# Miniprotein binders against a7ua95r516to809, part 11

Target 1, 294 residues: a7ua95r516to809
Amino acid sequence: ASLSLLSISDLVPDLQFIFFWMSNAIEILYFIQQKSPAYMQTIELMDDKAGSKESLLSATISANEEAMTILEEVIMYTFQQCVYYITKTLYVVLPGLLDCNPFGTEPSSEQCRRAAGVCVCAVCVMPEAVRRVVSVFQTTSDLLQQYQVHSEIQSQMFAYLFFFTNVSLFNQLIDKGPARGWFQRSRVLQIQASVKILLDWAKGAGHNHLAQKFFAKFCSTVTILASPPQQLSQMSWKALCAEHPSLKPVQLHRILTQYQLMAELGPLPIWQPSSEDEAYIYRTVDLLESFENH

## First folded at step 3 (miniprotein)

Design i3g2
Fold by ESMFold2-Fast, scan of step 3:
Structure i3g2 (fold): chain B 294 residues (1-294), chain A 84 residues (1-84)
Amino acid sequence: as target 1 above (294 residues)
Amino acid sequence: DTQELIDRAFELIQRARELAEQGRYEEAAEILTEALRLATEAGSPKLQALILILMALIAVEAGDPETAKRLLEQAIELVERAKE
């Protein structure tokens, strides 16, 4: 099998090596930052020639600044390499999430239990496609914890992974959705349930705030497509824009147009964009999201 | 003279950096090894850690990750001992 067919598990040894470098560079950077003032004070307190002290002080400042710059470059490089390999793996597994059924077997609808007043299907099993995506996130979390990578960098890692996932899923749904039947209500409900599993994982992992922030566009899209026609027909264009600020006018218009075409029940509502937004609807360059946009 | 040792070590670090920028990694590593000896004789754990970091980065650039790993492990050990 080729590199493009490798699972996240196959990359673990290489990722462990990169995380090891990153963690060690961060620890040494902290050591230099924390201990540098004390060392400089020690030099200043030494009983020695004035010229010798001044030369040593200048050399120490210069050397510390160079070391910190090198360490910051190493940290940035190793972070980018980890992101590259993880997102490459994620890209392969993400399309399956749009095409799986998380409602389980047919008998699961007849078997459920209540926990804290909420109905839960006792026989429901996570779809393999969803499990593959969760596995990438969980393995990343495990490696960051194993190498005791600082929480700020962990947050930056998951912010980018969630950003990447959001862009990938949104672009796939908008670009390929009509041909794949993904805008049909039954398929949208399956997609909504699948993304909920990812969001629930993120909440359990302590990343709920990041997931809410970086999945906003895809979540808005799925929410609109899953809405009953009665609910959407009562909302003005302005109200829809206000409720879904993550969506650009061209994106919202495309979603609503697809909703009208793929709706299974009832009369199709018509939404008219504002005069201010009308020009933006024709900007096809703004339809799909860029992976480089922060 | 402790200060003379430290001054010499920094001079060697600067020379090693210039050699590394030219892709002369083997020569840079040899010079840093001498700088490490001087830093050890001077009793400066901070300077020793800095030199080991630079040696590890050079080893990575030279395609020798096993040496880099050992050097980083030594730097971490010095950091931990300095805390104790």
Scores: ipSAE 0.014, ipTM 0.304, lowest interface PAE 6.8, mean pLDDT 74

Design i3g3
Fold by ESMFold2-Fast, scan of step 3:
Structure i3g3 (fold): chain B 294 residues (1-294), chain A 84 residues (1-84)
Amino acid sequence: as target 1 above (294 residues)
Amino acid sequence: DTQELIDRAFELIQRARELAEQGRYEEAAEILTEALRLATEAGSPKLQALILILMALIAVEAGDEETAKELFEQALELIRKAEE
C-alpha cells in the first residue's frame, strides 16, 4: 500500500481495497459458520456403502476449521492495516487541534440561511485543523458504511481510533503544553472548544458512548485546566481524584502544578497529595500514556 | 470417484498451507490451482470457494492485492450461487 501523509483522502484508494477484503472475509466467515452445521448433518445422513462417510466428515471439519482460522487472520490483518494507516494520518493532524482557535473570525466559506426562525448552514464549516481530524473519522465511517462492514467491527475501529486520539492529545498537552503555552487559560478554552466539535461529531455519528469512554482522560485534563481558580481551590486532592478517576496521581499532580504556575497562584495546601499517592507522583515513567492497551 | 477427488483436493490444500507457511507462495498457488480443478470436477462450489479464499490469502502475503481482490470476489460469487 502506498504511504501518504498529506491527508486521509490520499489513502482512500488503498483503504478501499483493504476494507473490501475485510468485508468479503467477514461475509465468507459468517457463511461458513452458519452453513457448516447443515452440511455436516447432510453428510451424517448419507448412505455410506463405501465406508467413506467418516473420512469425509473428518476432512470437512478440518477444512472448515482451517478456513475459519485463515479468515479470522485476514480480518485481523486487514483491521490492523486500516488502523495503522488511519492512525498515521491522525498523528500528523492532531497537534493542529491543540494549536487552533475556534473562536476566530468567520470562516471564508461559511454559508447560512434562516427559515421560520431556524438557522441552517448550507455548508458545515469548522476550523481547518479540526476539519482535518474530523475528515479522518468521517472518511473512515464512510468507507465502513460503503463496504457494509458489520457494526461490531465499526465500533471496534472507532474505539481504537478514539483511544489513539485521546492518548496522542493527552501526551502532547502534558509533554509539550508548558513550552507551547497550552496551559494558559485562553488557550485551554480554545482547546476545549475544538475538542467539543470533535465530540459532537462522534455523537452525530452514533459513537457517543465510545467517545465518552475513550476521551475521559483528555476531557478531565481540559476540564481541570479550564476550571476557575475560585472553584478549583475549593476542591481537596481527594475530591479532585474522585471527580477525575481516569487521571493517575502523577498526571493530576502535573496538571495542578502547571495550572498553579500559569494562573500565578501560590502553593495551596488543599491540593496536597495523600501520603499513599505521594510515592506514585515521583514515578515520572507513569506520566505519559502508553499507546499499548494491554 | 467424487470422494477421491475431494480427498485429493484436501490433501493438496494441506500441502499448499505448509508451503505458504514457509514463504513459498508461488508453489502454494500452483498446488491450490490443481486443488481448484479437482473441486470443480467434484461439483463442490463450497470447496471451490474455500480454495479461492486460500489463493487470495497467499496473494495478500505475496503483495499482490489486485489478484487477491479478484479471487475473493470469485469466492463470494460461488457461495451465492451455491444457495440457488
Scores: ipSAE 0.015, ipTM 0.385, lowest interface PAE 6.1, mean pLDDT 76

Design j1
Fold by ESMFold2-Fast, scan of step 3:
Structure j1 (fold): chain B 294 residues (1-294), chain A 86 residues (1-86)
Amino acid sequence: as target 1 above (294 residues)
Amino acid sequence: SDEAERMAEDARRMIEEAQRLAEQGNHEEAIRLLTEAAEIAARSGDPELIAYVAFTAIRIAAQTGDEDVIRRAEEALRRAEELMRS
């Protein structure tokens, strides 16, 4: 099946299998951590020949090291597989948050367009696109809870998913937004409303801190683009940098330049970068965000 | 103790052979050996060996994607967990 016809629901059986193995591997790790100290102490207390006891201790340490290495590899592998399938699904649905157009290839979208009440919803599109993204996050949360995955692993998974979502949305908006009209104020306000729904979902799911951290750049971008011309025109470059510390000088300058063009604010630069920042504004290599997570 | 040490060594040898068989694509025989190794490890009283069997079974299942191999690996894991709790 092609990606446009593949929903998160279609991946649930494969994800259930991977989550099952990951959960079991984590549980076995927990039991080894609990049992190893007690077993080592038992060996130490034995009244056996020193050479035999030393040999048994060495063998136990070696076996434990190898088992831990294998377990860590299995956990890492299954975690990466979950992330791969989930982000692959996100790749398909995320552009919808920016594109305010219904997907034409999914059968359910045809049904949506036909009904009178549904047609009004389809014209707006934003609730449908947001629902698809929320569905991916909710399904992930449900699976992590169903298989009782440790909260630390849950946090790491959502940290990565939010990071991925932020980078994807930011890069698409900055790179393709001007050509597609996404910098139009009406579109920006729809994007802002969609972001609020995603952030509200994250707060309800107990991930407010992660959402605030990993969505900062995209949120700053949307906030600037949604700002009234009167407000932005009154702020100095230094003040804008201070209000939006997540944005690099080249990113802020690109956003403000596009805002100036769309708002028809005139030919003279309203925001003049400091002499220190001016050199960095020309570095296009720093414009788009990397998908690498540190 | 001597008998337990010999059983632990036998189990470890069987796990190594199972890994070799899995590398060669003989996953069915690998899982069969792991199941036997789990029973020997349990009799040796070494919880680390039981865990090692379980980890190896999970790794083989993850590598193959074969439904029958996965089912047998799941059974081996369940047995290892049961023995570890006992």
Scores: ipSAE 0.000, ipTM 0.306, lowest interface PAE 12.2, mean pLDDT 73
ESMFold2-Fast, scan of step 5: ipSAE 0.000; ipTM 0.127

Design j1c1
Fold by ESMFold2-Fast, scan of step 3:
Structure j1c1 (fold): chain B 294 residues (1-294), chain A 87 residues (1-87)
Amino acid sequence: as target 1 above (294 residues)
Amino acid sequence: SDEAERMAEDARRMIEEAQRLAEQGNHEEAIRLLTEAAEIAARSGDPELIAYVAFTAIRIAAQTGDPDVIRRALEALARAIELMLSE
């Protein structure tokens, strides 16, 4: 019953049943949509000897609308259940991504400078923590393919999973990062390399555009924290806001403040918010993202 | 369990009989028998059997064009899914 031991493989039987029902409900919906016009035409061509043609048409329309509603509810419910089980598993394994070292050993300053946030080293292996996250995405992809789920629904599924992953990682990094040392340069570069493995998986799976869209906030955060002080100090507050539109002013300000504290490189230029942004920063205290799509 | 296996066999036999009744044009009796088979399948805990009875009911209902028969088949499907997801 321990959540820390939860594996995606333990949920596969339950997920198989839910994907099976979802796929079949979608097929039935499509079948009814294809048959409905032909049946309506049959009624229209019918002799109205009993004076009941209007009643039959009304009843058929009502029945089709009810059938569509029920099937749409079944599809929505099974989709939500899949998302629930998958995201529950992701939530348990995602924090490990922030603590793992994809370079195999603690990187030196020299390794960090040569890597520049990109894995150029052929000896890099996928850490177990990253493998667990990739396994969740791969298992989801495999099940969607096995049950021949429409590509549009596959896209919706991964859009939500990437959204959830982004929010979870961002909230973990902002809330717990300072205390866990995750804002330290060496750790940020490890995080950046681990995230690159996830993004590369998404690209290989055909979901590059979704990954770029839904990981924007977390990627912006990691990019800022991984930026060399010399490069970052050359950018104004306005330029940083323009470069990272996914970040709210209060979030950007917190990230820059933490970067300045952790850099230990002497005083960095102070990034000055605009008067409008300054008012927003000091009025808004909630830094964390909601898991709801609004 | 042995009891669950026997129940699954009973349900499969009922599905086969329902298909025969539908071929003879007795769609109402076919749907009634499939509804009973769905309850037995649910109690057996066999999701493949539950799916088989649900899809058989929908295919038979679709052939009738009768809105009441189609509605009943879809209600049976919704109940089967609810039972599966609650267990």
Scores: ipSAE 0.014, ipTM 0.394, lowest interface PAE 7.2, mean pLDDT 75
ESMFold2-Fast, scan of step 5: ipSAE 0.000; ipTM 0.168

Design j1c2
Fold by ESMFold2-Fast, scan of step 3:
Structure j1c2 (fold): chain B 294 residues (1-294), chain A 86 residues (1-86)
Amino acid sequence: as target 1 above (294 residues)
Amino acid sequence: SDEAERMAEDARRMIEEAQRLAEQGNHEEAIRLLTEAAEIAARSGDPELIAYVAFTAIRIAAQTGDEDVIIRALEALIRAVELMKE
């Protein structure tokens, strides 16, 4: 049966079955791993007639290895199914994160004047589009907690979800961003604020290290696009590459070139990949090759 | 159907009784009941019920070292996963 993916909430009943099986398979694997050595020792201590004990030990080892392999396959399969359904839901909601305003509707000029003493004229509220993305991660966290899934498996799941989110957002921003106006400074600042809300959620959930690791490429891209042209023009190509090691030289050059086109005033320095870096363009351009297929 | 719902309820009662017997150290009778519950679960086509029987059987069989029961229960889990994909 095909699922209609309207929201993460619509998937919860189906995900509950998968998490149920995954959690129970993990618990049984853990139980077998803890009890199997004691059982094997019990066989070793049994009174034995010539050859019978060795046959029993060999059969028990084979059965335990087969049982653990099957349980690992069930865990892997259920993990992949959870990731599949969750990432399919993320794929639908992620574009909204690039096209929402976390600063809300600008307050009236009167309200802005009243807040002049602290220079605060707008309240940053979680937009519905950002809330939908956060809800996917929160529901995942809630299900992992409800079914008491081991912390290592939880970390692996969020590592993959953050990796998927980073690649999806980066590809959308680079491939379709200029055509949709996402490279405009006002839009980039909105994207930066939205990403910060997502990263703050990850920090609160105990996943700050994973978020920092797996969002590096997208965060570097947004940081560059949000940087003033004067600041970027003062940096050498080598310094820019050092500040943004997650970006391939060709990706960094493309971002800077597009940013220069959006900067209405002032010349920016010519930033170019080295000839050595350019030599890799046809060998390691997984993300850039996708542009030709879109 | 009402018949399928009754069969599922009967299987769940058998699983609960098997857990009680295992707690009392009567693992042999627990495994016998779980084998009967597994047949009912397989006929029901309910993947949740199949998984519940299989997981319970593996836990009890692991305590006694009954490798044949563990293998059969793991096969039933794989079948339950395939039924969910359908």
Scores: ipSAE 0.015, ipTM 0.313, lowest interface PAE 7.3, mean pLDDT 72
ESMFold2-Fast, scan of step 5: ipSAE 0.014; ipTM 0.322

Design j1c3
Fold by ESMFold2-Fast, scan of step 5:
Structure j1c3 (fold): chain B 294 residues (1-294), chain A 86 residues (1-86)
Amino acid sequence: as target 1 above (294 residues)
Amino acid sequence: SDEAERMAEDARRMIEEAQRLAEQGNHEEAIRLLTEAAEIAARSGDPELIAYVAFTAIRIAAQTGDPEVVRELLEAIAEAIRLVLE
């Protein structure tokens, strides 16, 4: 084990504390919401019976609103802390997914590729790099389940984690892919198979809808790069834009340019941007994705 | 009953004392008293007392700014609430 590498196992004790705080805050919030009407009725009856000039009901309403606000802030704070630590761990392990080979040996790699990049053959093994990423998601799921965190908050957590993963993988592939050889067909097929493992995990965990939504950009990128030259050459710029709406013109243009270089194809006449999109292919500010969810 | 009413009053005094101790920085004693008050509230099944303990825990948590104290208080209160709801 390397001291320079961050492991999800190293974060479990800290995450357990934060998830327990979050779970408890949610339970208290729910209890106050459910018991507040009865409590308010009790105070109202006592206030009316006492004939006091000071309103216990008014004071209780104010205290209840303050309590709700504080609990919501605690829940948001603990949620953001979990997201921060988990995404920091993901950031370290995600690049390995782009460099790993889920097929192992040459014969098993060839057979798995013929199965449309699905790692279903008996001789295939999950690479350590992919297992590290899956472990982060699985540990998060286990902790959310262990502390009985509300399903809505669980969905928000995985929405952000998938969003973060998509942005991280997309940016690394676009920015560093050419130098690392990640646009080569054999490497792209390996990346596709690795991503399939993550998507299958998400489906098994009940998060298929979120995974489809938040991995769209990276999946579109990999799908285009994995396309055979015969198939891709038959698609116009307009058809590609329609089939991959998550990609901005500058992003699609960069991907197609890299594909052409790696496939040793001639000029890009059939993938020429439309006149309406031509200006947008030069917007370098739009090339890489932001980690902001808005 | 007189006994139940007296216990409720004692619980309220314990909650007030816990608030005072927390403000003085004696979080350990505050948590102990608040936990005892929560047990009395939970056992009584009195929504007013349970809400009062919860509100006080939230106020103490907000005032301390210490994540560890917040965790201990939320854990104690959540456990008391779980016992009542089961």
Scores: ipSAE 0.014, ipTM 0.385, lowest interface PAE 7.2, mean pLDDT 74
ESMFold2-Fast, scan of step 3: ipSAE 0.013; ipTM 0.303

Design j1c4
Fold by ESMFold2-Fast, scan of step 5:
Structure j1c4 (fold): chain B 294 residues (1-294), chain A 87 residues (1-87)
Amino acid sequence: as target 1 above (294 residues)
Amino acid sequence: SDEAERMAEDARRMIEEAQRLAEQGNHEEAIRLLTEAAEIAARSGDPELIAYVAFTAIRIAAQTGDEDVIKRAFEALLEAIKLMREE
């Protein structure tokens, strides 16, 4: 089944079908694991005139093992399908997060006066680009809850979605950032604020631990880029590596080089790579992250 | 093929109606419809349809504790899984 991806809302009917199958497969797997003793007792109480109930019990155990294997494959397949379609939608909306301004224009007194006794002035409004990303996560959460998908599977799904989002944002910032102006201090601060909205959503949804783990690389990147020059210049290469363990040496070097160019600082005298890291600094194959987990 | 498609459509409508009846507390009529849907699914040879009927029957029968229905649905599910694997 080919899905037309216009928005996450357009995808909901197809996702509902896949979540329905995943939920049912999980429920049956749980039933086999937790309730199969009751079913086997039923077999033991059966009339054995037509055969051996011990033989039937043995066959049922073998069939249960086969069923569990197949159900696990169905669960994995449907999980992968959900992730595939959701991440396809995320990939389209994520670049907007790097271009939006979450600081917005504060409501004017004129806007409040025009409300005529009921002030409906919005002081803080989520940017449309951030709202689109949040909507994908919220719709996913809603579907997982609607079909009562086990919490461990929910955690695995959000772990992957956060991993995907982190890799996508990091790769776009590193690869396209210079040409797009994303390394300018004002833009970095806007990006940092937009990311905070996503992290706040994740915390509210009960996924703070996963967000902290899987957004580490992108968060480290924007933290470095948002740092004042006087503060960052006081940190050694070793200190920066220790503070940002999620970044590979080549990635950290690229970020610092770009920061130095934007801040109009001279050569990188204070951020010299360690002897151990020098061998990996110019390995361009390690610059961008892979979407493969583990 | 055409006949199989019609059987699948009829069975799906019965499953949907059974789910609605179960939500209204009419579990007896829901199980009756699912038993009819199961016979149609079995004749269709469609393992996904057989599994869908079985999943629905287990879900509803678990609420009433109907062990016979649960047993039959479980047997149907195992056969559906075997058919899926053989394809």
Scores: ipSAE 0.014, ipTM 0.294, lowest interface PAE 7.3, mean pLDDT 76
ESMFold2-Fast, scan of step 3: ipSAE 0.013; ipTM 0.241

Design j2
Fold by OpenDDE base, second read of step 4:
Structure j2 (fold): chain B 294 residues (1-294), chain A 86 residues (1-86)
Amino acid sequence: as target 1 above (294 residues)
Amino acid sequence: SDEAERMAEDARRMIEEAQRLAEQGNHEEAIRLLTEAAEIAARSGDPLLIAIVALTAIIIALETGDEDVIRRAEEALRRAEELMRS
């Protein structure tokens, strides 16, 4: 119940606090890493007054190592907290992406309505469900930039968020898709268009490679489902495996089976799994993606 | 709490000012300010804040070569770590 009301905007104050400390900890860590060698050299160049130099050097080394260890823990902790809050928000908004009709005239966002003019920004023209997802990512991006978080940490953050998003969308599509009608061609095309908007945003935000990498399973699934029956029925199991290497055999088999049912296609021998894959197509444990594998 | 947030913000400002003072070569005043920030941090119970104060103090102490400051900063850092694990 409480999760359904959670917006990214509601979390911004808490996230700001966490991002502040994360950024500071990173900055201090890098400072220590960069300056410590110079300090140690300075100590080494000091006159050796009765073993004081060795003791000071040892103390400095120990202090730096301890400090770095604690800073790394702080960075990891704050990173995890950010991910935790952001993924909770994603969890709430992601289901809407699968039900979204991007071709419908949905009214412009309330936020852009406050601007006295028709905002024609890319976000304002997005379907509401897509905009909500993009807003989470955009807010995350804005916060990371605002606090000048190191680019590597930004990349890791988006990698995880895209991973989480892919797993969530993929699992929902595979598990609930047949029952929700998401395997119907018209619905698949809507999903494909919605995902394209998200990918276009990611491209514009400089995360194209990460998005392509981490959305591969979901995109492959949508691509298969969006394929015309006449085209897909001509593709062999082996060809589909080769074209969609991100999909496990069990996943591909499930997608094709559900596609066959939806399209009212008879059994297609060409989609028969290879003898090598036959043992794997029944591994239902591998059907859904795990959140733990990242 | 609003109070903890205010304390965190105050400590942050103190840390930033201490850094500026240190950059200006006024290490004594920087350390004094960090000591005050450490007290605020300790009262806030925010281990991250304590850690940042401690680390900033270590950095300044390393610049000055003041072993006592380093030791105090290390102790604060250990305390922060303990608080984070609790």
Scores: ipSAE 0.013, ipTM 0.353, lowest interface PAE 8.5, mean pLDDT 83
Fold by ESMFold2-Fast, scan of step 3:
Structure j2 (fold): chain B 294 residues (1-294), chain A 86 residues (1-86)
Amino acid sequence: as target 1 above (294 residues)
Amino acid sequence: SDEAERMAEDARRMIEEAQRLAEQGNHEEAIRLLTEAAEIAARSGDPLLIAIVALTAIIIALETGDEDVIRRAEEALRRAEELMRS
C-alpha cells in the first residue's frame, strides 16, 4: 500500500508562500547588484572634504556587504525549503512507480503512435503512480513560472529533484527489488515504460539535458535488467563497464550478481572486478547481512 | 546634500530599530517603523536603504506565523518596491 497523506496539492499553499518570498529576495539581489555600484561611484565623485567622503564610502561598502550576505542566506534558505517540501512529497510517491503497470491501463507507446500518432499517446491515461510523480514535477514547474524565477535557479532546482529521484529509485530497486519481484523481466519492462514517461515529461519541459545527466544511473540499471541474459553473459567486464559509465564497478557487479540469481543464469565467472572493487563489494555484502540479522 | 545625508542616517537608525523590534517579537511595530523608514530612505536618494527595508520585511514574513503580520509585511515590501522603481 502507498501513503497518500502528503500529496503535492496539500503543500501548494506552503510552496506558494515560500516561492513568493524567494522570488522577491532574488529581485532585491538583482536591484542591489545593479544600483549599488552606481551609487558608490556617485559618492566617489563628490567634491566634499575627503574625510567625510571616505567615511560615507566605507559605511556604504559595509552595508552593501551585509545586505548581500543576508540576501544570499535568505535565498538559499527558501530554495532549500522548497526542495525539502517537494522531495518529501516525491519520497512518498516514488515507490509506487516501481509497482505500477503502464501496459495494463493504456496501449504501448508503439500502439499509440500507430493509432493516430502522437495525439493518441498524448491523451492516453497513465498509471496513477506515474501521474503522481509527474504531477509533482509539473506543479514545481508551474510555480517557478508563476513567480518568474530565473531560469538558472529553475535548472538548479530540477537538477536536485532529478538527482533525488534517481538515487531514491536506484536504492529502492537494488535493496528491495529482489524480494518484491521487481527483477522479473515483465516487471522490469513495466518500470522501463514508466521511467520513459518521466523522461518524456522532462524533455517536453525543456530539461532533457538535466534528465539525461541525473537519471543515468537508474536508466543504466533498468537497461541491464531488461537485457537478455545471453547478451550480458557474452560481454567482457571491460565492455560492460564501458557501456554503463554512470555505474561504478562495484554497483555494476552488484546489479549483475542479483540479476544472475533472479534470472537463474548459472555461474558467470567472467565478470570480475578489480581488487579495489572487490574490497568494496565485501563491504556491501557485510552491510546487507547485518541488516537482515537485526 | 547635508539634509539628504541626515535623512539617510535617520532611515538607517529606524531600520536597525525595526530589526531589533522584530527580533524581540514585536513584528507589528517593526513593520510600522519599516514603512516610515522606506519613505525617508527614498527622500535620502540611497537605493540600498530602500532595498534593506524590503529585505527586512521578507525576513519578518518568513519568521512569523501570524497571517496579519505577513499581510502587513507584504504591504511594506510592495511599497519599498514601488519606491525602488521610482
Scores: ipSAE 0.428, ipTM 0.828, lowest interface PAE 2.4, mean pLDDT 78
ESMFold2-Fast, scan of step 5: ipSAE 0.012; ipTM 0.319

Design j2c1
Fold by ESMFold2-Fast, scan of step 3:
Structure j2c1 (fold): chain B 294 residues (1-294), chain A 87 residues (1-87)
Amino acid sequence: as target 1 above (294 residues)
Amino acid sequence: SDEAERMAEDARRMIEEAQRLAEQGNHEEAIRLLTEAAEIAARSGDPLLIAIVALTAIIIALETGDPDVIRRALEALARAIELMLSE
């Protein structure tokens, strides 16, 4: 199947259906939480005739608790389905972000305007590959707004989407970067600019805190790779660990090794891992990130 | 699957008609129609459609303020969601 068949636009009808029902379930849950205590109070204040009050109160409590539990499960199920469809689309479009050139690519006017934010926007040039990724985020935001999904659920959705994006980009860069030439300085600067566009979109959409939190690992990686050789060569292993706490020792070591190769730094690098970290550098199982959220 | 598709379509039309009846203040008839829609949705094998019918019934029932109607709608939702989660 072509990449166009996996666009977010092709999933809109399915996503509209799922978001519609997620919104309805949340609204019903909210209504029950707000109104049920008042009804129970009314029942408690009624004159008790032949035990009708006790029976009604017991039945109301049981039905209310069962309904809330089931509604919470419906909300979780619909949330997981949305995540599944959206991340499947992201998986296809994200690698393009690592290959695009944001300094010379002409975007489509419609998508650029929408992705930049309708109400508080700065019209900017956006590469097609970046536009595809932003389109997924923007369409998700639009649907959540259209169906008035509670802000807490919206935050959870974007937390996961940013987490997924971060893991996908980091793993692609670390695993395939050397063979693809992505560690070359010119390519790293292009990647940094493309990621900046995504972060700017997130800030405009009101998700800056989530983006800063969940993109930390990939941003640290790109920051190190984009650093001038003279500046980076003067920093100790301890200083680099302190500035990039999101990176595991094995990940930081791999990044610095690639930087050393690309910058053609001399032998005897200054980046000596601590004895405590040295054992972890030999654990290749910790190199790539898991898609599990911890 | 073609027959199941038509049953799902029938259930969706019944949901729309029930919403219209509720807007006219005929909540009891709307709930009755949604109960029949739930049975058709269950036979269609679409668990999400069953949940839609049950959720719609609860929204309408809550508008009545009638504890008996609300209880019946909640029981219908419980059955629908159990089926949806059974996979």
Scores: ipSAE 0.015, ipTM 0.339, lowest interface PAE 6.6, mean pLDDT 74
ESMFold2-Fast, scan of step 5: ipSAE 0.015; ipTM 0.415

